VHH binders against WD repeat domain-containing protein 83 (wdr83). Designs and how they scored, part 25

Target 1, 315 residues: WD repeat domain-containing protein 83 (wdr83), of Danio rerio (Zebrafish) (Brachydanio rerio) (q6dh44)
Amino acid sequence: MAFPQPRPQAPQLPQHLWRTVDCQQGAVRAVRFNADGNYLLTCGSDKSLKLWSVSRGTLLKTYSGHGYEVLDADGSYDNSQLCSCSSDKTVILWDVASGQVTRKLRGHAGKVNCVQFNEEATVMLSGSIDGTVRCWDTRSRRMEPIQILDESQDGISSLKVSEHELLTGSVDGRVRRYDLRMGQLQVDYIGSPITCVCFSRDGQCTLSSSLDSTVRLLDKSTGEMLGEYSGHVNKGYKLDCCLTDKDTHVLSCSEDGHVYYWDLVEGSLTLKLPVGKAVVQSLSFHPTEPRLLTSMEGRVQVWGAEPEDAAENES
Key: E = the ipSAE of ESMFold2; O = the ipSAE of OpenDDE; V2 = 0.75 times the mean of E and O plus 0.25 times the DockQ between their complexes.

## First folded at step 10 (VHH; framework vhh_ozoralizumab_d1)

Design i2 (from g4 with L109I V111I; at its last look DockQ between E and O 0.02; V2 from the best seeds 0.00; counts 0 for: pae E 14.6 > 2, placed apart)
Fold by OpenDDE, look of step 10:
Structure i2 (fold): chain B 315 residues (1-315), chain A 126 residues (1-126)
Amino acid sequence: as target 1 above (315 residues)
Amino acid sequence: EVQLVESGGGLVQPGGSLRLSCAASGFTFSRYAMYWVRQAPGKGLEWVSEINTGGSNTKYPDSVKGRFTISRDNAKNTLYLQMNSLRPEDTAVYYCAKRFTYYYEGSKITIYFDYRGQGTLVTVSS
């Protein structure tokens, strides 16, 4: 009697609210997990970057030095450094422990919307409304960028780095993928302003959200559309989208106060998560666990697949 | 040269219906989201509808939601606006518009249009 192999448990989606953090930063423009998912970063309209414990929800450190609102941030793989970008047109490299500015990089002609480290944290990549991506050496005392990518016809809204590839989304309606090693550029025409881009975990697909309230999954190599996801509201805001840790679901923020989950393959709406009554501006999915961060107005929420009390008993 | 030519406007009574058309040329029509905007006398431009490249997704402000329907025929390079249950407050010049650029105010995006037609006048009056 072959015991029916337990049906692979449907991937658990973060739907249980664990905690709400009042960030006291005005509007939180971006929320990001650090590399290991134990900490979260918040970027505020108050011009600060804050580091928090995910488990405790407590403030650990505030990073001050920008002259305008902080629009995005990223942590290095070893949690030793942070990078951030701002409406003040600068990119800053921070020492995590001391809280000090190690580099303040100037060169962009407009607001810097997005920033990320490469895998080794030797380079920071920033995207700006000036239509350029700038690459900065974190080890050099040189203040000039090591590379400028200016193929975009309008502002860069989002960028992601995966290994030796750079993915950018522009308000010109195009997704651009750069092979930094080979010097190759692939352009996919979406036709609507891009608000967010990301790679699938396997690196085979790209995800993009746009102001036509549509999220699209593309084959990285061919540019073929593999999936289109709709139902959410994305009309007037730069909203985040991402994939789950296992690439099973697509997530998107929405102006209607919800986060939408779609089945990646079927394209069907799986979950409409009620976050609040305002625009969900930013989200970040945990790198290895079914946990979600969301930002709305001045608050950040941590979500889990199980109630919080149940997660402590398995460690 | 990008050209947008609107047609179908006219005088209608309250509760009436009109169908506007916009003929597009000079660009790859199917690659761009398209918009209808209107300008009432003494007022600024108001967004009234949006349609994505494939026509599968449409958006409306609350002022026209349920009454107006935007559609497109990419094979004919034509944009449409079906207007039902027209009201006096709908009186305006209606323009077909192509998006040009976006400006960010924080997370808020403002859309600017690079091309719009000469417009077609819609008058709703008893």
Scores: ipSAE 0.019, ipTM 0.258, lowest interface PAE 7.0, mean pLDDT 91
Fold by ESMFold2, look of step 10:
Structure i2 (fold): chain B 315 residues (1-315), chain A 126 residues (1-126)
Amino acid sequence: as target 1 above (315 residues)
Amino acid sequence: EVQLVESGGGLVQPGGSLRLSCAASGFTFSRYAMYWVRQAPGKGLEWVSEINTGGSNTKYPDSVKGRFTISRDNAKNTLYLQMNSLRPEDTAVYYCAKRFTYYYEGSKITIYFDYRGQGTLVTVSS
């Protein structure tokens, strides 16, 4: 009696188109999964924010209140609130169910490029071309930020929050990591304007994309470069990068209409996913499953690791 | 052309005070966070203070906190460092800079900054 051989540890990569959504929002500047991955948010150049069902591909709600294009958005862990930011220099906190604006927060001196809740949704963090990150209390009617971070020497392009840490990317070519509990700051010098930052899923690394068409993986604690990924085109757009759900691959948008996948460890190109013929401006990876969202012009596409009906395909 | 000119240094007794100035030209001063750094004789560069673009947020290492105050006048393109309760350990050439970045490799800090003046010497002795 012999047991089956151990299964190979092959990665699952989202490369099969499941769905295309024409969002009717002008250009979609950002696409985001919600915390559980069942919904997606689209940030429109037409000033709208929209919420969609991922599984059905259907519009659930439209949120109107920004005076210019919506540049980023995030959903709270419990799906009760949304935050968004815009070229109108504001951050908006929304009630998901009613679609009402809970607060419209002013104070940034320029367009707001990025916004995210902390994990408990007790604060929102926003980053602006004015070079500041602002922290806003979600639990009160306070209209002033509870904290302003102004260490950057140029605009903030991207931010991400994990536990007590805030990671920011700046046009000044620096990736900054704040320990908000201890009031400490660590800075990594990349040398080219940063377009996107994120943490690895295991929390030990940071990933950044920059306008030298290079994505870099750094050791979070030491700043040592662990990986460098290139071959894509990123010369003038704020493009997203991320890691797969299990930290096996690095992804980047590209101005050439593709999403690039690199093996995290080897650094070799694994897949060049043809999304379309225009700039792929945004992507979002599912929190726990091998699923990918991409935005290109006014369209969002949902990609899976196998053809959509593969679970029903018995051999 | 970018120029930073430091002044206000001199010889002072322990416990004394000095105010340093940095005249900036050739760039939009109000758009940059500004920094003071110092270099003691035979030692490397040490960060001393930082101020944001509007002057509302300032930072100091523990070695000078409570004794030094950084400020700026964006209308005059001038950066200041008020130095009180001076100690012999504060003896250094002081420089201002418009770019200052900490790079961490474990416990090691690599500092990048941009300065173009000769600095101003502060000597604190009996």
Scores: ipSAE 0.000, ipTM 0.128, lowest interface PAE 14.6, mean pLDDT 85
ESMFold2 (binder alone), look of step 10: mean pLDDT 80; pTM 0.790

Design i3 (from g4 with A33S; at its last look DockQ between E and O 0.03; V2 from the best seeds 0.00; counts 0 for: pae E 4.9 > 2, placed apart)
Fold by OpenDDE, look of step 10:
Structure i3 (fold): chain B 315 residues (1-315), chain A 126 residues (1-126)
Amino acid sequence: as target 1 above (315 residues)
Amino acid sequence: EVQLVESGGGLVQPGGSLRLSCAASGFTFSRYSMYWVRQAPGKGLEWVSEINTGGSNTKYPDSVKGRFTISRDNAKNTLYLQMNSLRPEDTAVYYCAKRFTYYYEGSKLTVYFDYRGQGTLVTVSS
């Protein structure tokens, strides 16, 4: 009697609200997990970054030094450094422990919308409304960018780094993938302003969201469209999208106060998560666990697959 | 010098039709996507339509989709906007534009354009 192999438990999606944090930063423009998922970063209209404990929901550190609102941030792999970008046209490198500015990098001609470290945190990459991506050496005292990528015809809304590849989304309606080693550029025309881009975990696909209220999954190598996801509202705001930790679902923020989950393969709506009554601007999925961060107005919410009380009993 | 001159605006009753024209000069018209934008009193610029260089691809926001039609004649360096089933909400100054640029104010998208004409006023009123 062959014991029925337990049906692979459908991936648990974060749908249980664990906690709400009032960030006191005005509007939170971006929420991000750090590399290990134990901490979260918030970028505010108050010109600050804040570091929080995910488990406790407590403020750990405030980073002040930008002259205008902070639009994006990223943590290094070892949690020793942060990078941020701002409407003040600057990119800042921070020491996490001291809270001090290590580098304040100037050069962009417009607001800087997105920033990320490479894997080794030796380079910061920033994208701006000026249509350029700038690469900055974190180890050098040189204040000039190592490289400027200016192929975009309009502002860069989002960028992601995966290994030796750079993915950018532009309001010109194009997704650009750079092979930094080979010096190759692949351009996919979407035709609507891009709001967010990301790689699949396996690095084989790219995900892009655009102002036509559509999220698209593309084959990285061929540019073939593998999936289209719709039902959410994305018409006038820069909203985040991402994949789950296991690449099973696509997520997108929405202007209608929800986060939408779609099955990656089937394309069907799996979950419509009620966050609130305002625009959900930013989201971040935990790197290894089914946890989700969302930002709406001045609040950040932490979501889990199970009620919070149940998660403490398994460790 | 890039010049764009809009014409064809006027007063029309609800349900009526207008055809706008834009005469372009000072650049290679056929090499650029062209746009119509509008600005209503007290409101910001709104994107109305887009057409690619060859005229084979057009885009519209939901607000005007099915009612407005953008077209171009590259030989005449002219852009057109056929507006049907006009509504009071369509009342605005209409501009043709060579380029659209998007900027975010916070998280909200704001539309800018590089070159525009003086515009033509369209008033829809009973």
Scores: ipSAE 0.041, ipTM 0.517, lowest interface PAE 2.8, mean pLDDT 90
Fold by ESMFold2, look of step 10:
Structure i3 (fold): chain B 315 residues (1-315), chain A 126 residues (1-126)
Amino acid sequence: as target 1 above (315 residues)
Amino acid sequence: EVQLVESGGGLVQPGGSLRLSCAASGFTFSRYSMYWVRQAPGKGLEWVSEINTGGSNTKYPDSVKGRFTISRDNAKNTLYLQMNSLRPEDTAVYYCAKRFTYYYEGSKLTVYFDYRGQGTLVTVSS
């Protein structure tokens, strides 16, 4: 008997501008979908974190409490909590509905570049220019990290959590993958400062961007480089990369004002999306749909696979 | 079958030089970062050098920095280690590896190397 296999849909690439949002937060350092993709977070150089409705394009709430730029943020799976990190060396856990700070966590010796909940939202993980990843308990009033990971030789630029795995990128040119159940650490040497890491949707590959203007896809289990994607410009900025919702394409921000799309398997450039005339600093791909957020300067743009007025029903 | 075959070891006087080679087969060599590691008599494994897939980035621990140079020839599926200014403390069996893994054993981080060959002995003695 044949087991059912997913049939990949024809690639639906976000290339149609749905809206532009002037966030009024100074430079937007990061944009993020929440876990279900219905909301977006913007991290401002003005020290604010803002929550917006993707479908309505409207501001829902502003979170104030950081002493310097907000560099990254994440929403919990149930939409009840947010976490954020900042140049003020702190991680903040927020209650979404009230806007109140639940915890302001100190301990990093430098700017905190990245933060994410685990899938159950029982811990937050943060990565800093101090070279450490810190794990924080969300359920208790404990103010000390429950674990510190200090294997990096230089700052942590990016991290992602999937089930029992933690993936980190460091300016020391290494991608690290922790298997938290088995107590293992795999190290893959890229050789240029890492700016962003992520898992493929099927969990079989890792993707990394680095300051040699190259995005690389590795087999998670063997460490073999499966793909190498270039042609964009990434020489001095911490830029985001990702895979599409169906793992058909690799995306990267670029210093030339575009988001680049490459076919994952063939490595050929599929789309060079013109976002604007400045550095495209951040992007976020919808968890399940072909929808993209981009940030450039103080604005965020929402992109879809079809023109917004199509017959597609959205919430 | 994945094979890594080290060669070029031997007896060398202190201050001398030696060039190690590692012939790779059974996998796509150019797609892997490569490493040299060594094991001195009675000691554990020690990382000695690493090189990225294209050969443009190299790294070394302080114990060998400035004396050892890792390189690769992706057309010939061969990894090299040029060792200069050799010291008696460099005496070890040298291995090439395509990846290494750390395992936690309680609080202790234990080093493991994947697809390691049989090694080549380097002896530095008067």
Scores: ipSAE 0.217, ipTM 0.663, lowest interface PAE 4.9, mean pLDDT 88
ESMFold2 (binder alone), look of step 10: mean pLDDT 81; pTM 0.806

Design i4 (from g4 with T53Q; at its last look DockQ between E and O 0.02; V2 from the best seeds 0.00; counts 0 for: pae O 6.9 > 2, placed apart)
Fold by ESMFold2, look of step 10:
Structure i4 (fold): chain B 315 residues (1-315), chain A 126 residues (1-126)
Amino acid sequence: as target 1 above (315 residues)
Amino acid sequence: EVQLVESGGGLVQPGGSLRLSCAASGFTFSRYAMYWVRQAPGKGLEWVSEINQGGSNTKYPDSVKGRFTISRDNAKNTLYLQMNSLRPEDTAVYYCAKRFTYYYEGSKLTVYFDYRGQGTLVTVSS
């Protein structure tokens, strides 16, 4: 009897191109799923923000009001509001349905790199090259922030909000985690300018990308580095990283036109996804399905775990 | 049990050099960024250097940049601080530290150091 063949294990990695969207916004600086993953936002160097249907790949609405390129955006959980930030130093709150600017918030002394709602969309958080994070009340007509966080020694490149916690990445090479309930600030030194931060899906780890072309996974509670992922190129761009929907793999954009996937536990490269021949500037992973958005130049691509025809035929 | 043991302090003349060591045990040393901090007589704690897990990145405040060099030997679980061109204002107890937390009490910010040692005294005087 011959030795048994190894059993194949079905991959849950989005590697099959489903569609390409030509956004017509100049360069797309950021691409974001909404909370349920049915819509996506694109942030254009042409100063526009656009909302698209993921399944149809069709434009639903264009939001105009920023004076310079849009650098990041987020949608509220109920899909009624959007927030965005720009190199014009402002944060804008939008009504989704009407397309109207609800508020245009000034106060940052430099371009605003990142913005996110809290879960209830009662607060917007913004991070700027000016080194501050600002917290804004969405329900009040006040133009002043509720809080300014100025502990960073250099610009804020990325932020994420989870329950009572705010995670920030800074050009000063530090990842900061604010526990708003306990009044604590944890600081983890990475040493290279941070480009993106996020929480693991289970909330127990933090992930950071930095300009030393390295993505790092830390234990949130202890600061222990659990994983270190390299081989991609990140030397000068604010590029995104993330974890898959099941925390099985680490992903990073790369300046070489690929998205890199590493096994979270083993640290080995699993997939080098060819997106194109330019910088892959942004990515977003679906909250519950193995589906990925990428942006490169003026195009957004949607990737799935199976070929689109095969996925439609599965029962 | 986490343990950090500093050594290498002493009396030195201005312009002199010292090398501090910190022996680490009770944790996976190579998986943590490490810090040197100091406390001058009657003063609070001052950060003087930091180094990431693999030793590829280091950082210093302007007050010591160019004079102090942090390094680590992950095989021997040891952190080092080479101090050159010492000045009287460098006189302090020097500690190594593994991690720290800031606590807010109203607007006041208090530092909690994670597992610092007992320190080693550096005195710079003629």
Scores: ipSAE 0.345, ipTM 0.729, lowest interface PAE 3.3, mean pLDDT 89
Fold by OpenDDE, look of step 10:
Formats: sequence, C-alpha cells, structure tokens
Structure i4 (fold): chain B 315 residues (1-315), chain A 126 residues (1-126)
Amino acid sequence: as target 1 above (315 residues)
Amino acid sequence: EVQLVESGGGLVQPGGSLRLSCAASGFTFSRYAMYWVRQAPGKGLEWVSEINQGGSNTKYPDSVKGRFTISRDNAKNTLYLQMNSLRPEDTAVYYCAKRFTYYYEGSKLTVYFDYRGQGTLVTVSS
C-alpha cells in the first residue's frame, strides 16, 4: 500500500498580521526589505528614510538629507549602503552605519520615482518623471551619471535590475528591457501607464502593473503575454506589484485597501488580504521567506504565513 | 506655436445636446493624448474626458459617463466632445488640453497639461 506521498503543501501565503508600525513619517511612499530580509526601509513624506528591525519592529536609524519626500529606496547586498530618491530630483547614497550622506547626485530634471542598486552595488540606477534612467557609479567621486537612458517617451515609474538586465516601466505605457552587456533594447507595449515592474525569480518573465487595474506576466524573450491578473483597483496611484519568493503567486496593491494574491499559472484569485480602508501604496515580499510588508498611509504592516508565536518555536 | 482653439459652446436647455470642437496646431496632434476639462464658476478645474493618440481608448469620470463622448480626427487635427443629456451642473467653460506628461502628487498619478485653449462657454439653463 504505497503511502500517498504528502501532497506538496500549498505554498503558505502571508496572511497573518504580525505587527503594525507607526512610522511617523507622514505618508509612507515605499516600504522595502533589505537584501537579507532582516530589516525594512520606509520612505516618507517627511523627507526621511528610516531603517527598522523586522523582528522587533523598532526604529534603528533615520536618514535625513533630502529636501522633499522620499519616493523609493534600496539596500546594498552587504547592508553597508542605502540609496534613495526623492521629489527633490536627487539620488542619495548613504552609509548605513553612520547615517551620513556619501553622495548626493543631481542631474534629473524631475522627481525621481525609483532607485535600485545593481547586484554588486557599484552602480545605482534611478528613474525619473523626466523620462530618463540614470546610472551612477557609487565608487566614483564623479557627480555625473555614467550612462543616461532616454528612450522613454514619458516618466519612468519603476525599474528593476536583474543581473545584467534592466527593466523599466513608463507612464508612456511601455515596458523596456535593456541588456546592458549586449546593448539591446526590447520594448513591450502595454498601452496603459505602468506603475510597477519586476522580474520573476528565474529571470524568464517580467511582471508589470498598470492603471487599467491589470497586472501582466510576459515572457521576457518573446514578449508574449502569459498571464493577466485582475480584480484589484489601480486607476490613479502608483502601486506596487511583485511575485512571491517561489514565483507561485502574483501580488498587487490596491486602492480598495487590499492586497491581492493570484495563482501565477491559473490566474485565479487566491487571497484578498485586508490591509485597511485606504490605498495600499507599497508592498515588499521577503526574499526567501513567506513574509510581506505593506504600507498604507503612515503605517507599515508585517505579515507572515503563520501566527508570530509559532515562528519562534522552529528556530 | 502650439494653439488650441475651442468652439461649439452656447446656451442649451436641460436635456439638450452640444458638440464641441477643438482645432489643434503647432504640434504633431496624433502623437498626444488629448483631454477635455471644464471649470464651473467658483470651482476648480475638472477632468471631463480623455482620448489616446489613436482614438481607440477613451475615459470619462462618472459625472459624465454615458452622456459625453470624446473623439478625434487626426487628419484634421481636431478634437470633439459630443455632449448629450446636458444638466445645469454641466455649466462651465470647456477647455481642450494637451497632455505633456504625468507626474506624481504623492502617490497619485496626475496629468500635466502644457497647453489648453481659451475655452468655450457652455450654459445649461431652462
């Protein structure tokens, strides 16, 4: 009697609220896990960037130096540096430990919506409403960008780096993928302003959200649409979308106070997570664990697949 | 020089219809999404309709949805607004506007208009 092999446990989705953090930053524009997922970054309308412990929910450090609201941030792979961008049209490189500004980079002609390190943290990439992506050398004292990508016909809303590839989303309704090694550009026309883009973990697919309340999964190489996910509300806000750590589900923020989970393959709604009554603006999925960060108004919430008390007993 | 010239406004009774036109010049009309916006006395600017470059996609706020229809003729560089079932609350100066870019006000994506016409007055009154 062959013992039925335990059905692969359905991927556990973060649905249990662990903690709520009042960030005291006004509106939190972006929430991001750091590289190892032990810390979270919050970007506020108060012009600050804050670093928090995920496990304790305690404030560790505040980074001040922007002249306007901080719109996005990213941590380096080794947690030694942070980068941020702002409505003040600048990109800042920070030393994590000291809290000091290492570089304040000027050049964008408009608000900078998104920023990310490359894998080695030797380059910061920023996207702006001025329609340009600028690449900045973190090691150089040169204040000029090493490269400017200006193919976009309108503002850049989101960008992601994967290995040697750059993915951008623009309000011009296009997703652009740059092969930085080969100097090749692939353009996918979506037709609605893009709010967020990301790569699948395996790097074979791109995910994009747009103001037509639709998230789309595309084959990276062919541009073929592999999946469309709908049911959420995304009509007027820059909202985040992402994939789970195992690429099993698609997530999107929503203007109706929820985070939506879809099965990647089936396209079916799996979970509608109630976050609150306002717009869920930003989300970040943990790099290796089923944990989720969400931001709504001035609060950040940490979500887990199990109740918090249960997670401490397995270590 | 970019020019937008609205026409077709006037006095109409409730339930009536008007068709507005906007003649565009000084730019490649077919490359830009176009908008109608209106301003009622004592009120701010209100978005009324949107049409994409090719004319295949249109958007309306709930206040005018089902009553107003935006269209364009790229060959004639002209934008249109068909207004049916007009109401007193539709009384406003109507402007043709050219989208320049999007910007974020906080997290909200907002349209920036670089040009608009002088407007045409629409009065809905019994």
Scores: ipSAE 0.022, ipTM 0.308, lowest interface PAE 6.9, mean pLDDT 90
ESMFold2 (binder alone), look of step 10: mean pLDDT 81; pTM 0.809

Design i5 (from g4 with T53Y Y112T; at its last look DockQ between E and O 0.90; V2 from the best seeds 0.77)
Fold by ESMFold2, look of step 10:
Formats: structure tokens, sequence, C-alpha cells
Structure i5 (fold): chain B 315 residues (1-315), chain A 126 residues (1-126)
């Protein structure tokens, strides 16, 4: 006698608050998991960058060297380096262990909104209100960018790097995808100023948020709009969007103090997560587990799919 | 199969107007941003307008801004280009197109389009 088919399980969504961290950095402009999800970075309006242990909830190091707000940051996979960008128009490469500035890179003509290492951490990519993306060599002492991408005439708000692809979002309402191996640039016109872009986990779709309070999912290869997600408020802030670790849901920050979850396929609202009473400015989804970071004002919250005591007992 | 059929071209005097249409079939038109492009005799393709999915946003290069208006009717799967104050420099074959791609050939940047129709000729001649 065969066993009956198991019931469909509910999606594992991070909705249980595990921790609240008061970062003491003024407003936290961005919160980011590192590549393995064991550490998190906080970018402060007080000009500081901080590294924290996710599991212990403890501050590990503070990085000082920017002259104005830190707007974004990223960690290398081997955890040896950080990069950050700032309203001071610079990109900084940091040695994690010592806290020392390895390089402070100048050249952007305006605030630098976004920064990320490539997968090998051989380059840093930065995007600025000056409309350029700049590529910086991490391995040499050269201070000039190895490449400048100036196809946008309006500010760059967001970028993400995959193996040989660079995805950018611009105030000009376009999502751009550079295939550096093939020497191609694909352009998709969303229409409204873009605030955040990302790839789906399977690499087949792109997701973008824009100032028309709408998040859109596009087929990467064809440009077809597969999904359009709204109901949140995004009218004046650079807010983050993302996909869950299994590409089951689309998430967006909102100016109304919530994180919105939509079912990717149906497009229906699944969860309206109450984070607080102010703008939820940034989020980051764990690379492999159903775990979410949110920032609102000067605080970061860590969310899990089950209550923390249950998660601790399971490993 | 995907088809884009342009119409509405013709001979017009400088300062005149034309309205181009593009009938789309074989794909879900409302799910794509759409574009008008043109090719003047002996020249490469030039982007002349774009419109997003619902038609709420449009963009134009400076060469046509204020003279050309792109629009769409998603219920009829049709893209339009209203061209006013036409100049001899606007003489070209006009195509409607889906999604465009830049190709880098060394330092040279070439624009191509994912799919375009057969075009409609606009001649502006005194």
Amino acid sequence: as target 1 above (315 residues)
Amino acid sequence: EVQLVESGGGLVQPGGSLRLSCAASGFTFSRYAMYWVRQAPGKGLEWVSEINYGGSNTKYPDSVKGRFTISRDNAKNTLYLQMNSLRPEDTAVYYCAKRFTYYYEGSKLTVTFDYRGQGTLVTVSS
C-alpha cells in the first residue's frame, strides 16, 4: 500500500522577529548580508560602516573614513574585504580584519549610490548620481577606473553583479543589463525612476522597483513583463526590493512602515509585514535561507520563518 | 508568429504632419515596452521614441522632442507615432520595434532591435 501524497506546505516566509539592533549610526541607509549570510553590514548617515555577527547579534567592527553618509556596501566572499560608497563621491576598499582603508577611490562627479564586488572580488563596481558606473581594480594600486560605463544620462540608483552580467537601474526609468562576455547591453524601459534592481535566484528574471510605487518582474531573455506588484508606497525614497531565497515571492520596502510580500506567480499580496511607523528604507534577503534584514531609521531587525527558539533547537 | 505591420507613411511637405500606426500580433503586446526607430537613406538605425507597458511614460531624443508623440492602444494591440512639423531630415523608413540591444564592436556602439516590422517610408520633400 503506497503512502498518500503529502499535503502542500505553506511557503517559509520570514515573519517572526528574532532581533532588533540599535545601530547607533543615525539613519541606516542600507543593510546587507555578506555572501554566506553569517554577517551583516550597516551603512550609516553618521558616516560609519559597521559589521555585525548575525548569529550573535554583536558588533564586530566599525569602519570610519567616509566624509559623508555611507549609502551602500558589500563584502567579498572570503570575508577579507569590504567596499562602500558615500555621498562624499568616493568608493572605499577596506581590509576587514584591521579596519584599515586599503584604497579610497575618487572620480565620480556626484554621490555614489551603489557598490558591489564581482563574484571573484577582482573588481568593484559603483554607480553614481553622475550617471556613470565605474569599474575599479581591487588587485592593483591603480587609482583610475579600469572602465567607465556612461550610457545613462541620469543617475544610477542600483546595481547588481552576477558572473558576467551587470544589472543597473537608473533615474531615467531604464533597467540596463550588460553582458560583459558578449559585449552587449540590453535596455528595458520601465518608465519611472528606478530605485532598486536585482536578479532572480535562478538568473532568468530581473526585478525592479520604481517611483510609481510598482515592482516589476521581467523575463531576462525576452523583456516580457511577467509580473507587476503594487499596493505599497514608493514615491520619493530609494527603497529596496528582492526575491525570496527560493524565488517564490517578491518583496518590497515601503514608505508606510511595512515590507510587502507578493506571490511571484499569482501577483497577490501574501504578507504585509509591520516593521514600524517610519519608512522602511532597506532590506536584504539571506542568500540561501528564509531570513530577512530590514532597516528603519536607526534600527535593523532580523526576521526568520519560525520563532527564534524553534530555529535554535533545529540547529 | 510575432508580426509588426507599420502603415501611414507617405510623401509630405516640410512642416506637415503624418500619423504612423503599427499593428502588433503573435505576442502579448501590453507586456512589452515599444519603440519607434528610423533609418534614413545610407544611414544606420536611429531611435526616435519609446513608451512603457501601460503608456504612462514616453521618451524622445532631442532631435524629435516636441514634434513627435508616441502612443499605444493596448486593447487594439496598436502603436502610434504622431509626427508634426516634419523636416527633410525626418525622411526615413520608420519601424516599430520591441526591445533594443547595443552591441559593442571594439569601441563602436551599434544599436539593433529584438524584432521590427518591414517599415513604412516617410518622405519629407519640398
Scores: ipSAE 0.574, ipTM 0.829, lowest interface PAE 1.9, mean pLDDT 90
Fold by OpenDDE, look of step 11:
Structure i5 (fold): chain B 315 residues (1-315), chain A 126 residues (1-126)
Amino acid sequence: as target 1 above (315 residues)
Amino acid sequence: EVQLVESGGGLVQPGGSLRLSCAASGFTFSRYAMYWVRQAPGKGLEWVSEINYGGSNTKYPDSVKGRFTISRDNAKNTLYLQMNSLRPEDTAVYYCAKRFTYYYEGSKLTVTFDYRGQGTLVTVSS
């Protein structure tokens, strides 16, 4: 009598609002969990980065130094450093504790849309509307990029680093995957301007959102389209998409004030999360827990799979 | 086994037109962006056109823009290239391909493909 294997508990999705934070940064352009998920970063039109406690919703530190709106930010693996990029065409490396600018890097010819550390935080990678990805050494005092990737035919909207791979999305409608070890580049033509890219957690797939209001899952190795996800509205804004911590669902921001959840395999809409009445611009999924950050206008919201009161009792 | 079989090539006069076809098999055609590439005698591979999965979007290099049109019929697993206003410099073997792969040989970026057909020869000559 084969014991009925307990039906894998349907992955719990963040749908309960835990807290709303007024960031006081004007429009929040990006919200990001730090590496361990205990803190969140916001950057916005006020030209600043802010570090917050996720659990308390309290402001911990403000980072000022950009000349224009900050469009993206990332934290290092050890929470010692931050990087950010701005419409001022610069990339900045910050010391988290002191709040000081460690490096202000110039070289991009246009707005810098996206930035991320490599795993060891030895390199910052930035993507710009100038069509280039620039790699910056965080350890060197050299102000010049160590590498420029200029294969894109239009602006870079998004980039993600996973191990030795770099994934980029471009307004030219292409997803580019660089194998930095092998010196290889694979290109997948999506056809519509890319707004966001990410790797699956297992590193086998790439996810891309585009201005045709479609999110696509591709096999990284073959370029085969494995899934298309639609129903949301993405026509005029650079919106974020991601996968859940267990690669069970696809998430996307939407211009209609919602976050959409789709089953990764079935492609069916699982949840339409009401965030507000404005464009949900940015989202970040917790690295290990079913928690979600969303940004809309000047507010950031923290979402959990259970009501907040229930989560405190299990810890 | 993945197969791409090109057809429709031939001899044409300058200013003439040709329509190339590529019959795809051995994979789910509609799940791949598709490409036409060409190789002229003594030259490397050149990208000619690309079309996304559903066929809603296409791109061309400046060398063929306005003259060439890529299209696809996913129900027939067929890729097409309509070539108009052909020029002698368009003389090449034309290949149907899926996915671009670039590799660096030193500082030189070289283009390869996951898969391409045997090609069809297009000769533009007076």
Scores: ipSAE 0.899, ipTM 0.954, lowest interface PAE 0.5, mean pLDDT 93
ESMFold2 (binder alone), look of step 10: mean pLDDT 80; pTM 0.793
OpenDDE, look of step 10: ipSAE 0.893; ipTM 0.951
ESMFold2, look of step 11: ipSAE 0.559; ipTM 0.824
ESMFold2 (binder alone), look of step 11: mean pLDDT 80; pTM 0.793

